Miniprotein binders against a2bj90. Designs and how they scored, part 95

Target 1, 235 residues: a2bj90
Amino acid sequence: MSRSARRKTSALNTVLRVVEVFASIQGEGPFTGTYSVFVRLAGCNLRCPFCDTRYAWSLEAGKPLGVEELVEEIARYEPSLVVITGGEPLLQRHPLNSLVEGLESLGLRVQLETNGILPAPARDEQLWRVYHVVSPKDVPVRVPGAKLHPSWVDYARATGRAWFKFLVANEQHVREVAEYVAKLGIPRSRVYIMPLTPEKLDMKELLELHSRIASLAVKWRLNFSPRLHLLVQLP
Below, E stands for the ipSAE of ESMFold2; O stands for the ipSAE of OpenDDE; V2 stands for 0.75 times the mean of E and O plus 0.25 times the DockQ between their complexes.

## First folded at step 10 (miniprotein)

Design HB8 (at its last look DockQ between E and O 0.74; V2 from the best seeds 0.77)
Fold by ESMFold2, look of step 10:
Structure HB8 (fold): chain B 235 residues (1-235), chain A 84 residues (1-84)
Amino acid sequence: as target 1 above (235 residues)
Amino acid sequence: SEEIRKRAEETIREAQELLKEVIERAKKTGDEELQWMARLAEIYLRAAARAFQKGDLEKAEYYLKLAQELIEEAKELLEELKRK
């Protein structure tokens, strides 16, 4: 089969279950403030009680989109960053690697958001070369079944392409994060604490929570992640 | 199931009443850490109440537990301040 024919049949058989695609500002983590296109993939291997995207938990919530079609849709936004999120994007690992290949061929910068339960990328995966923000849910928020896969620390050390972002509600949580990352050997420069933000807070509560957690970040010498999109009322 | 909902509602109400007392005592001490514990507890307890009204019992219980832990820590600090 010719190269052209093989490429066409491969594209037709590679799909992702996608809940939504939209443009906004990356509001969290090391790329905060960047004009981004978000791709929310369906399916999650956790049921966090505080999750604000429960509509993405079921794989059935996503519609099938061909990878080639999705790359073209994303490119039309002219993003500075493509954020792949979900649910848990690594549940769709194979077609996700195809999407990354397509985005990279256009020179688009990609960031993955993951809960870190599934293993970090292997060196031969397209995902090896993208940025990752890993948000463990075992400490301090103690979601059942949320153990961080140890390969993420090895991956971060080997590549410098991973950061770790922790939801925290109070100083006890921050202390737990500090102990956890020290035990794993994760340098402070790779660690973000972010306020555990209930839905539908009024602006006063939202600002107070940000202020408290930011002060704790300074006290504990960790990076602070806002939820900037909430402060500026973007999706 | 109905018993679980009734117990959760009563627990939230009891936590709200206790928190009112903790907030008042925290203000009188002038202790910044105690006031933050009380304020964070208030934020999460309000979130628990909202989740309960929406029928999201799992979320309500999670935020309630978080608020209760902050309330208990605040009560312990208030006791320590009394001994000082």
Scores: ipSAE 0.780, ipTM 0.906, lowest interface PAE 0.9, mean pLDDT 91
Fold by OpenDDE base, look of step 10:
Structure HB8 (fold): chain B 235 residues (1-235), chain A 84 residues (1-84)
Amino acid sequence: as target 1 above (235 residues)
Amino acid sequence: SEEIRKRAEETIREAQELLKEVIERAKKTGDEELQWMARLAEIYLRAAARAFQKGDLEKAEYYLKLAQELIEEAKELLEELKRK
């Protein structure tokens, strides 16, 4: 293979479509409270009716950024965690592996947010090494076209670097989650339930919803994920 | 279509009426869980109505369904509380 062919294949695997990069606190899942840089990637394979980031659904909503430039931008924030999110980050799997390699070379911890539709990382991918929060959209919220890929259960078992975060509204949803994770053999210690919050809740309603879902988490022996960023009014 | 929009509007109105009845009955029981279910149904129904007003029918239908499920669960709980 000629030097020119290696340069062209390297260039295509080194550009991401990025919607936004910002620093905040991780508000959700096992890393709640961590000072984080968020990288929101463009493109999604779902159209969740409750999505708060609809502006990221199109690949064209993102700007093309080089992996090296993006690593330098992220590093300037001195983050305790890099959160890769978006629509669905795994739609950009190839350049995302290059991004992870760059970030890990700087000693930065990386956490991916994914809907779990696409296959989990393989052992030869750089993505194998990072943390994953998988947010299934089939249970209990039943988004059309959502199905958890089975490889995420295997990845979680093999690595201990995956957690599953479920949106819930009531006790019936929590029951459905408990039954679903039991059937899949996912240990309860890796399961988070999170309030399904519509847009423009007032703070009183938001706090009450958090309290009710947290009580259900205790009752059902599941972990609770807040939406901390909404409670503290951060992005 | 205009027909889908009209049907969604009618369904939201029906859900609003049912929710009013549930809220009134819930206040009389003093049951905190029932009162919460009624408030949660109201939250989602307001979200449905806002989505509908914005022309987001998919979001409106989704939150309307959640509100309807909570209204039915609240009605079942009301009937259980009457039998005690």
Scores: ipSAE 0.781, ipTM 0.903, lowest interface PAE 0.6, mean pLDDT 93
ESMFold2 (binder alone), look of step 10: mean pLDDT 82; pTM 0.774

Design HB9 (at its last look DockQ between E and O 0.80; V2 from the best seeds 0.00; counts 0 for: pae E 1.8 > 1.5)
Fold by ESMFold2, look of step 10:
Structure HB9 (fold): chain B 235 residues (1-235), chain A 84 residues (1-84)
Amino acid sequence: as target 1 above (235 residues)
Amino acid sequence: GDPEELRKRAEETIREAQELLKEVIERAKKTGDEDLQWMARIAEIYLRAAERAFQKGDLEKAEYYLKLAQELIEEAKELLEKSE
C-alpha cells in the first residue's frame, strides 16, 4: 500500500472519544507547574465517589476525533507537556498509542494519568516511552473494583518513567499508603500523597487540607502533591 | 433498600456527627493540642462535604464523606480521652 493509502486506512481505524481539550497548568504530581494541554478521554472503569470529573465516565460523553486531527489541535497550543487523562485513558489503548506516536513525532512531551488497573505499557508500545502518573484507588480509598496491576511496579523499575500518587484524607490513610508501597517495593522517591479534596471548598478550606497533608508528607518522608490548579483557580 | 429509609438514616447520622464534632472541637481547643485541633478541623470539612452531597441527593457521596468525618471525630475523641 502507498503511504497515502496506509495513512487513510490508519485514520479510519484511529479515532479517540474525547471529552475536552484545553490548556492549563499541570497542578498535580511530579510535573506540577508545567504549561500543559490536557486531553480528557471518555470512559472509566471506576465510579469513585470523590471523582470530580464524573462527566467523563461514559464513552458517550466523548466526541469521536481522528488522531491526526487531534495531534494538529494539540500542537497549535505549543504545549510544554501534553497530559492525557480522563476517565481512564487506557480503555482506549490502541488509538491512544497512535496519538502518542503522532505527538512524539512532533517532539512533544507526553504524560499519562491512569488509575493503574490496566497493565503498564509493553516495550513495543509507544506508551512505553512516555511518563506516567499512576493513581491507585484500592489503597487507601478502597474504591470497589480498583486494584493496581503489578506490571506498573515492574515498569517503573525498568524505565524510571512512572510515579505513584495516592489520595489521602488523614494520617491513617498515609500509614496505609506507606505500608502498601513498602510491600510492593516502590521507593519513597516515586510516591506522592495528595489531599482528597471534596467539591466546592473555599480557599481557607483548601489551604487547611493542603497544610495537613503536606505536614504528613514531611512526617512520613513522602513526596507531597498539591492540587495547584484549585489553589490558583485554573481548570 | 427503602430509599426513604436510607435518606432518613443518613440525615440522622449526619446530625449525630455534627453534635459530636461540636463537643470535640471545644475540648480540643481547651487542650491546646494542635494535632487534635487540626483533626477536628478536617473532620468539619468532610462533614460539610457530606451535608452538601446529601442535599444534592447523592447519598453514596454523602455516606463516603460522612464515614471519613466520623473516623476523624472518633480518633480525636479517643486521643482526648487518653490525654485527659
Scores: ipSAE 0.603, ipTM 0.842, lowest interface PAE 1.8, mean pLDDT 90
Fold by OpenDDE base, look of step 10:
Structure HB9 (fold): chain B 235 residues (1-235), chain A 84 residues (1-84)
Amino acid sequence: as target 1 above (235 residues)
Amino acid sequence: GDPEELRKRAEETIREAQELLKEVIERAKKTGDEDLQWMARIAEIYLRAAERAFQKGDLEKAEYYLKLAQELIEEAKELLEKSE
């Protein structure tokens, strides 16, 4: 490949389509309670009926931002964690690797949120080094076109840097999760169940859903993920 | 199918689920089983979410939450029938 082709590929690998950047508390999964900067990337390969971030589904909903500029913006918040989320962050895999490299060079910890449809990071990717919370949409919520890529199980086993967070509505869903993770050989210590929360719940409804799913987590010996940001009324 | 026919069918199914849920709530109150009462309240949460989605014209979301409500209603019915 000519130096010009490498420069053009490098330039394409330096721009992300970003919907929003904001500071908050990580409300979900193994890093719940952590002061975090959230980077919501544009574009998703799913159309989940229950998605609360539908505005991020289109790539065109994001603004093009340079990786260097984005690293500087994130660093100004002095975050304890950088959470890369969106629609599906791995749709922007190449510039995302460059972003991770920049953030890690500053000593910042990075967590990716992904639906797990796209392949897990390879060993030569910067993404290999970060934490991943994989949220499958095939089980139990059965979103059309969702299927967990098997490489995420291998990545989790190889690195210990992945967790699996499942949306659940009832005990049958929790059973399906328990059976699914057992079949895949995913340790229960890496599995979180989280209440499937409709939009515009009141606090009573929200607490009731949390209480039930937490009780089911204990009964089924799974970790519970709150939606803490909703409970404390943060972004 | 015709969008209006799909809307009408969704509306009918929501109404049927509302009636079934009322019956389950009444039966669950008579048993004094807190788990059944709780299951019925969660079904109500999803059913109301389906109704809100339907009112906004989001039929896909309405059908999705309706299904979740129906699953909980049927689970509650099965538990009630085992207790009778």
Scores: ipSAE 0.688, ipTM 0.872, lowest interface PAE 0.8, mean pLDDT 92
ESMFold2 (binder alone), look of step 10: mean pLDDT 83; pTM 0.789

Design HX1 (at its last fold request DockQ between E and O 0.91; V2 from the best seeds 0.86)
Fold by ESMFold2, look of step 11:
Structure HX1 (fold): chain B 235 residues (1-235), chain A 83 residues (1-83)
Amino acid sequence: as target 1 above (235 residues)
Amino acid sequence: NPDDEDDAQWLLKLARIYQRAAEAAARKGDYEKAIFYLDLAVEILEEALELLSNPEIRKQIEQELQTTKERIEAYKKKLEEQK
């Protein structure tokens, strides 16, 4: 089949439930500071009490968009990075793989954000070749139902394309993260700690919390992730 | 130890941050979020007590802990009423 016919068939048969598409700066993790387009997919398999994006929990919050149309919309932004987030994007795994294929065919770099409950990509998935920031919710905050699927550690080891990011409030939390990652065999170079920030902190409080958690990252020899978008007041 | 005193003062400030976040969540009827932040505040206040030695300040913090735990129980009852 021609490239054009394959593209039309994909658009007719693959649909994503999308909450929002917008340009901003990646504010967290290893790609912090990168001009990005965010694609927020609907549906989540957790109900974290601290979630910033509760409006994406329900699959019904998303509008159906064809993958081909979504690729075209994303490309018009000329992003340096496409961040696929949600909810939990892996709940829409099949059409998500089609989106990744389309984005990579245009040379666009893709990063996925996931809570890690569903398994890591298999070698035959388009998702195998993209970057992943995995945010387990079973340590230190222990969200009910959260459990990191062990395949993510194997995937990170095999590909070098996954990092693990943890919300922390204090040194006891950092200690718990350090113990957790050591037991799972996750190397420190792949681990980020990030401040657990409630809504509407004033800027002084936000900076103090960042400073305290960054100091702990140095002390414990872990990477630090800011919430840069909060510091610079971007979505 | 001056580092312990600085850390304790920060932990007290941090506990107040989470207590304020919990109160804001409760005013919106989000008792799961409120309980989550109060549980964090309790943990942080207990950590601060390990660093503080002044008995008058420790007593004040222990009273704050008890009040916070009572608030958690009140919010748990409110959460059950929402179910």
Scores: ipSAE 0.825, ipTM 0.922, lowest interface PAE 0.8, mean pLDDT 91
Fold by OpenDDE base, look of step 10:
Structure HX1 (fold): chain B 235 residues (1-235), chain A 83 residues (1-83)
Amino acid sequence: as target 1 above (235 residues)
Amino acid sequence: NPDDEDDAQWLLKLARIYQRAAEAAARKGDYEKAIFYLDLAVEILEEALELLSNPEIRKQIEQELQTTKERIEAYKKKLEEQK
């Protein structure tokens, strides 16, 4: 294979379509409270009716950014964590591996947010080394075309670097999550339930919903994920 | 049980939150989102009915549930008209 073919394949893996880059607090999952830079990638393989980031659904909504430039931009924030999110980040898997390599070379911790439809990282991917929060969209809320790829369960077991975060509205949803994770052999310690918040909740309604779902988390012996950024009015 | 009544009252409130979200979506022509939130409201109202013992309240919630289901069917028709 000629040196020219390797350079052309490397060049195609160096550009991401990015919607936004911003610093905030991680509001959700196992890293809640962490000062983080968020990288929202463009494109999604779902059309969740409840999605709060619909502007990221199209690949064209993102600007093309070089991986090196993006690493430099992220590094300027001195983050305690880099959160890669979007629509679905794994739609840009190849340049995303290059991004992870760059960030890890600087000693930055990386967390990926994914809907879990696409396969988990393989051992030879840079993505294998990072943390993953998988948010299934097939249970308890059913989004058309959503199905958790089974490799995420294997990845979680092999690495201990994956957690599963489920949107829930009521106790029936929490029951369905408990049954689902039990069937898949996902340890409860890796499961988070999070309030399904509609748009434009007032703070009182938002807090009460958090309280109710947190109580259900205790009752069902599951971890609770807040929407902390909404509670503290951060992006 | 006083806990069941408190839980039922919360569920009724939550159903109304989702109904408002559905109405807001429908006003924007997003009938898919509207249907989604009304389906949630149906599930929550059904759960509330399991906890409610007062026949008068139950009758009101059954009526609200029926009205919500009819609204879902109306929005399904509108969604098909957009295709």
Scores: ipSAE 0.863, ipTM 0.946, lowest interface PAE 0.6, mean pLDDT 94
ESMFold2, look of step 10: ipSAE 0.810; ipTM 0.915
ESMFold2 (binder alone), look of step 10: mean pLDDT 84; pTM 0.811
ESMFold2 (binder alone), look of step 11: mean pLDDT 84; pTM 0.810
OpenDDE base, look of step 11: ipSAE 0.862; ipTM 0.945
ESMFold2, fold request of step 12: ipSAE 0.808, 0.824, 0.805; ipTM 0.917, 0.924, 0.911
ESMFold2 (binder alone), fold request of step 12: mean pLDDT 84, 84, 84; pTM 0.810, 0.812, 0.811
OpenDDE base, fold request of step 12: ipSAE 0.854, 0.852, 0.854; ipTM 0.943, 0.942, 0.943

Design HX2 (at its last look DockQ between E and O 0.85; V2 from the best seeds 0.84)
Fold by ESMFold2, look of step 10:
Structure HX2 (fold): chain B 235 residues (1-235), chain A 83 residues (1-83)
Amino acid sequence: as target 1 above (235 residues)
Amino acid sequence: NPDDEDDAQWLLKLARIYQRAAEQAARKGDYDKAIFYLDLAVELLEEALELLSNPEIRKQIEQELQTTKERIEAYKKKLEEQK
């Protein structure tokens, strides 16, 4: 093994705590509709009351998987997009960078979902080159401890690879989002509003809520994110 | 104003959707989720009051608002008991 090969092999031999790996459709944000493999990492630095993946909150919920084996598992799905989600994936930042390196070496496109509390990637991180959908939880839903790290705005400006997605229920929430992003200097083209859907809505209620929030997105000149996987009943 | 009436009717419908979601969460013992949805219902009921002038309708909504706030306090007590 050369020194270069040892460095790459060492990075790919790190371990991630993984809750689940599955194929589905990306239902939210700028890549809505894309055939994707989801990798749900264990651990979260928030306890959002509305969270629909509470089973991923504890780091102990994840099984340890070697990055190299995980890359091979993901590749077998032949995904158009690999979505890294969780919990909060950046709690496992170091091995996550190794995973990204492995996926990108195979030409696989990667998107990260994050609550934005931990800092954005540095230029020398493999995560620098992936797409990020940042979902701040401090506005309008005001989850305690959920302050967006300011580096995400700098990262979005520098790279064009980050978008900001906000859960909203009504126009008051949309106004709060609009004021928040204006204050932070986040352009409207990078902002998505998404309906705050409780579990077990019937399809008529789900569609009506989508319609109402989409109309607000048009009115406020913001992007709309559906929860498409709920409409088509995919995981 | 028919647009205000439609908007108010939607806000009331959405408040009741969140009230139902809160009840479902409370049955599972998820009182933090229940409180979150009831707080949303309160916001929606208050917004609906801003759009409506009929005193009888407003009184009914104010009563619903008070009942919802009482449920929030009851669930807060349950949440503390779980800790």
Scores: ipSAE 0.836, ipTM 0.928, lowest interface PAE 0.8, mean pLDDT 92
Fold by OpenDDE base, look of step 10:
Structure HX2 (fold): chain B 235 residues (1-235), chain A 83 residues (1-83)
Amino acid sequence: as target 1 above (235 residues)
Amino acid sequence: NPDDEDDAQWLLKLARIYQRAAEQAARKGDYDKAIFYLDLAVELLEEALELLSNPEIRKQIEQELQTTKERIEAYKKKLEEQK
């Protein structure tokens, strides 16, 4: 393949559809409390009824942004972590690899949020090097068309750079998570349970739900993920 | 057990939170979301019934459960009418 063909394929991999870029605190998972720049990518392969970011479901909801411009924008925030989220970031896998390369070249740490339906990164992808929080949508809450790709378990074992975060409402959900991760051979140390919060929850109700689910996390020997951004009223 | 009663009261409260979320979704014509939250409310009400011993409270929750199930079926019908 000629040098010209590689340059044309590189040019197609330089634009992301981005919904928003903002600085905040990572409110969820293993990096909770970290000053982060969030990059919300457009497009999702699911239609979760409980999704708080439905505006990101369409690729058309995002603006085209060059990878280089996006790297420069992110760098201006001096983040302790770059969080790539959205609908499903891995729908834009090719330009996302270029973004990760750019960010890593600046010494920035990157964490991906994914629903785990698409395959985990391969060893030759830049994405292999970053942290991943996988949020399965097949257990305990079942979204139609959701199935965890088995390669995420292998990736987690091979790299130690993946965690699994599950939305839960009650003890039965926590039990189902415990059984699911045991069956898949996912270490409990890599599992987070997080409260399933509806939109516009009262702060008192939100706090009580956090307390109840955190107690279940202790009882079931799982990690707890808050929704810290909701508790502290950050984006 | 006092712990079971506290747990049951929490589950009932959470069920009502999800019922409110469902009603808000339904008012917006989002019947998928409404059904989703009512299904969660059903699960929580059923779990609460396992913990509750008071016959009067149980009867009330059984009625609330039945009403919730009927509302799910009504929203399923509305969702089909939107297709």
Scores: ipSAE 0.861, ipTM 0.945, lowest interface PAE 0.6, mean pLDDT 94
ESMFold2 (binder alone), look of step 10: mean pLDDT 86; pTM 0.849
ESMFold2, look of step 11: ipSAE 0.825; ipTM 0.927
ESMFold2 (binder alone), look of step 11: mean pLDDT 87; pTM 0.854
OpenDDE base, look of step 11: ipSAE 0.859; ipTM 0.944

Design HX3 (at its last look DockQ between E and O 0.80; V2 from the best seeds 0.83)
Fold by ESMFold2, look of step 10:
Structure HX3 (fold): chain B 235 residues (1-235), chain A 83 residues (1-83)
Amino acid sequence: as target 1 above (235 residues)
Amino acid sequence: NPDDEDDAQWLLKLARIFQRAAEAAARKGDYDKAIYYLELAVEILEEALELLSNPEIRKQIEQELQTTKERIEAYKKKLEEQK
């Protein structure tokens, strides 16, 4: 890394409110199985009843970390993928763009996880170049106020760097997803259905739920996302 | 239809999974999660009824639906008291 590139990254003097940084595998979506470092940002614009990371809802749950320091911490893990998640990471959009700049200057690949309520990246944002897994919460799970911003469909079409992931419990949910994505013009190749898994399933139940949702994915010609980290008991 | 019977049995098992998860959430005071899981269980039980014609099994499921709806109302009261 050139001195100029490192100084350019840190020149914004930006701070992110971060709940946790940890290594694991990406267990969901198109990058399933990849050795990853997860950066969980504080704050969320939703209060989903089924949320398994409620501890990240408040911005006050995160501690302030400078972007330069965070980039160095992440790099020490030598990840194959950096997953930015939360809460809702786009609530901290400006310093998040600085973090992405720093990570990409080191050649690190970045994926964002978002509920898609806030708009997709503009062309002049660093976030424009990274991968996004968008998890709408209006269908089928019907969280109030969770309308997907239409710019995400435009972004996916323009860049090919967004996928849409939906929690489903049964075939009725899958039908609702299929109707939703067809109405929005989202190609099936960009759509994942994933089991809605409550806490404390035994392994037999967890596998059976995965099997049933995977069979529905085949039936409806949609991609299937496991929750692989649950199957292999990683965070 | 054997496929309908298999699907219905899975849906009954799935509803009970969410009912158990709701009870666990309620014990932790997470009544919004508990209500969500029970409402999902109601939808799943209603789907199972669409696949079944045996009147004894249907009667059992309809009682389970009523019990589940009563639990939803009890948890809604708990949630409002927390506010």
Scores: ipSAE 0.821, ipTM 0.924, lowest interface PAE 0.8, mean pLDDT 92
Fold by OpenDDE base, look of step 10:
Structure HX3 (fold): chain B 235 residues (1-235), chain A 83 residues (1-83)
Amino acid sequence: as target 1 above (235 residues)
Amino acid sequence: NPDDEDDAQWLLKLARIFQRAAEAAARKGDYDKAIYYLELAVEILEEALELLSNPEIRKQIEQELQTTKERIEAYKKKLEEQK
């Protein structure tokens, strides 16, 4: 394989389609409360009816940014965590590995948010080293075309760097999650349930929904993920 | 059980939140979202009925459930008309 072919493949792996970069508090999952820079990548392999970031569904909604430029932009915020999110970040897997390499070289911690449809990182990927919060959309919310890739269970077991976050509305959803994770052999300590928040909730309704789902988390012995950013009115 | 009644009242409120969200989506022409939220409202209303013992309340919720199902079918038709 010629040196020219390796250079052309390296150049294609240096640009990400990015919707937005912003600093906030991680509002969800195991890193809730962490000062974070969010990198929202463009493109999604799902069309969740309840998605609050529909503007990120198209790859064309993102601007092309170089990995090096993006690393420099992120570093200026002095984040305690870099959260890679979007539509589905793993649609940009190759340049995403380069981004992770750059961020890790600066000693920055990285967390990926994924819907878990695409395969988990392999051992030779830079992504293998980072934290992952997998948000399945097949259970209980039954998004068409959603199916958790089985490699995420193996990755979680092998690394201890994955958690599973499920959207729930009621106790039946929590039951379905409990049965699903038991069947897959996912330890309950790695499972979070999070409120499915429809649009046009007021703060009172939002808080009550959080309370109800948190109580179900205790009852079912699962971890609770807030939507803290919504509760404290941060992006 | 007083806990069951409180849970049922919450579920009724939650169903109405999803119904309201569905109506808002439908007004924007987003019938996929509207259908999805009404389907959730149906599931939630069905769960509430399991907790409710008052025959009058049950009858009201059964009627609300039926009306919600009819709205789903109406929105499915509108969704097909957009294709």
Scores: ipSAE 0.846, ipTM 0.939, lowest interface PAE 0.6, mean pLDDT 94
ESMFold2 (binder alone), look of step 10: mean pLDDT 83; pTM 0.805

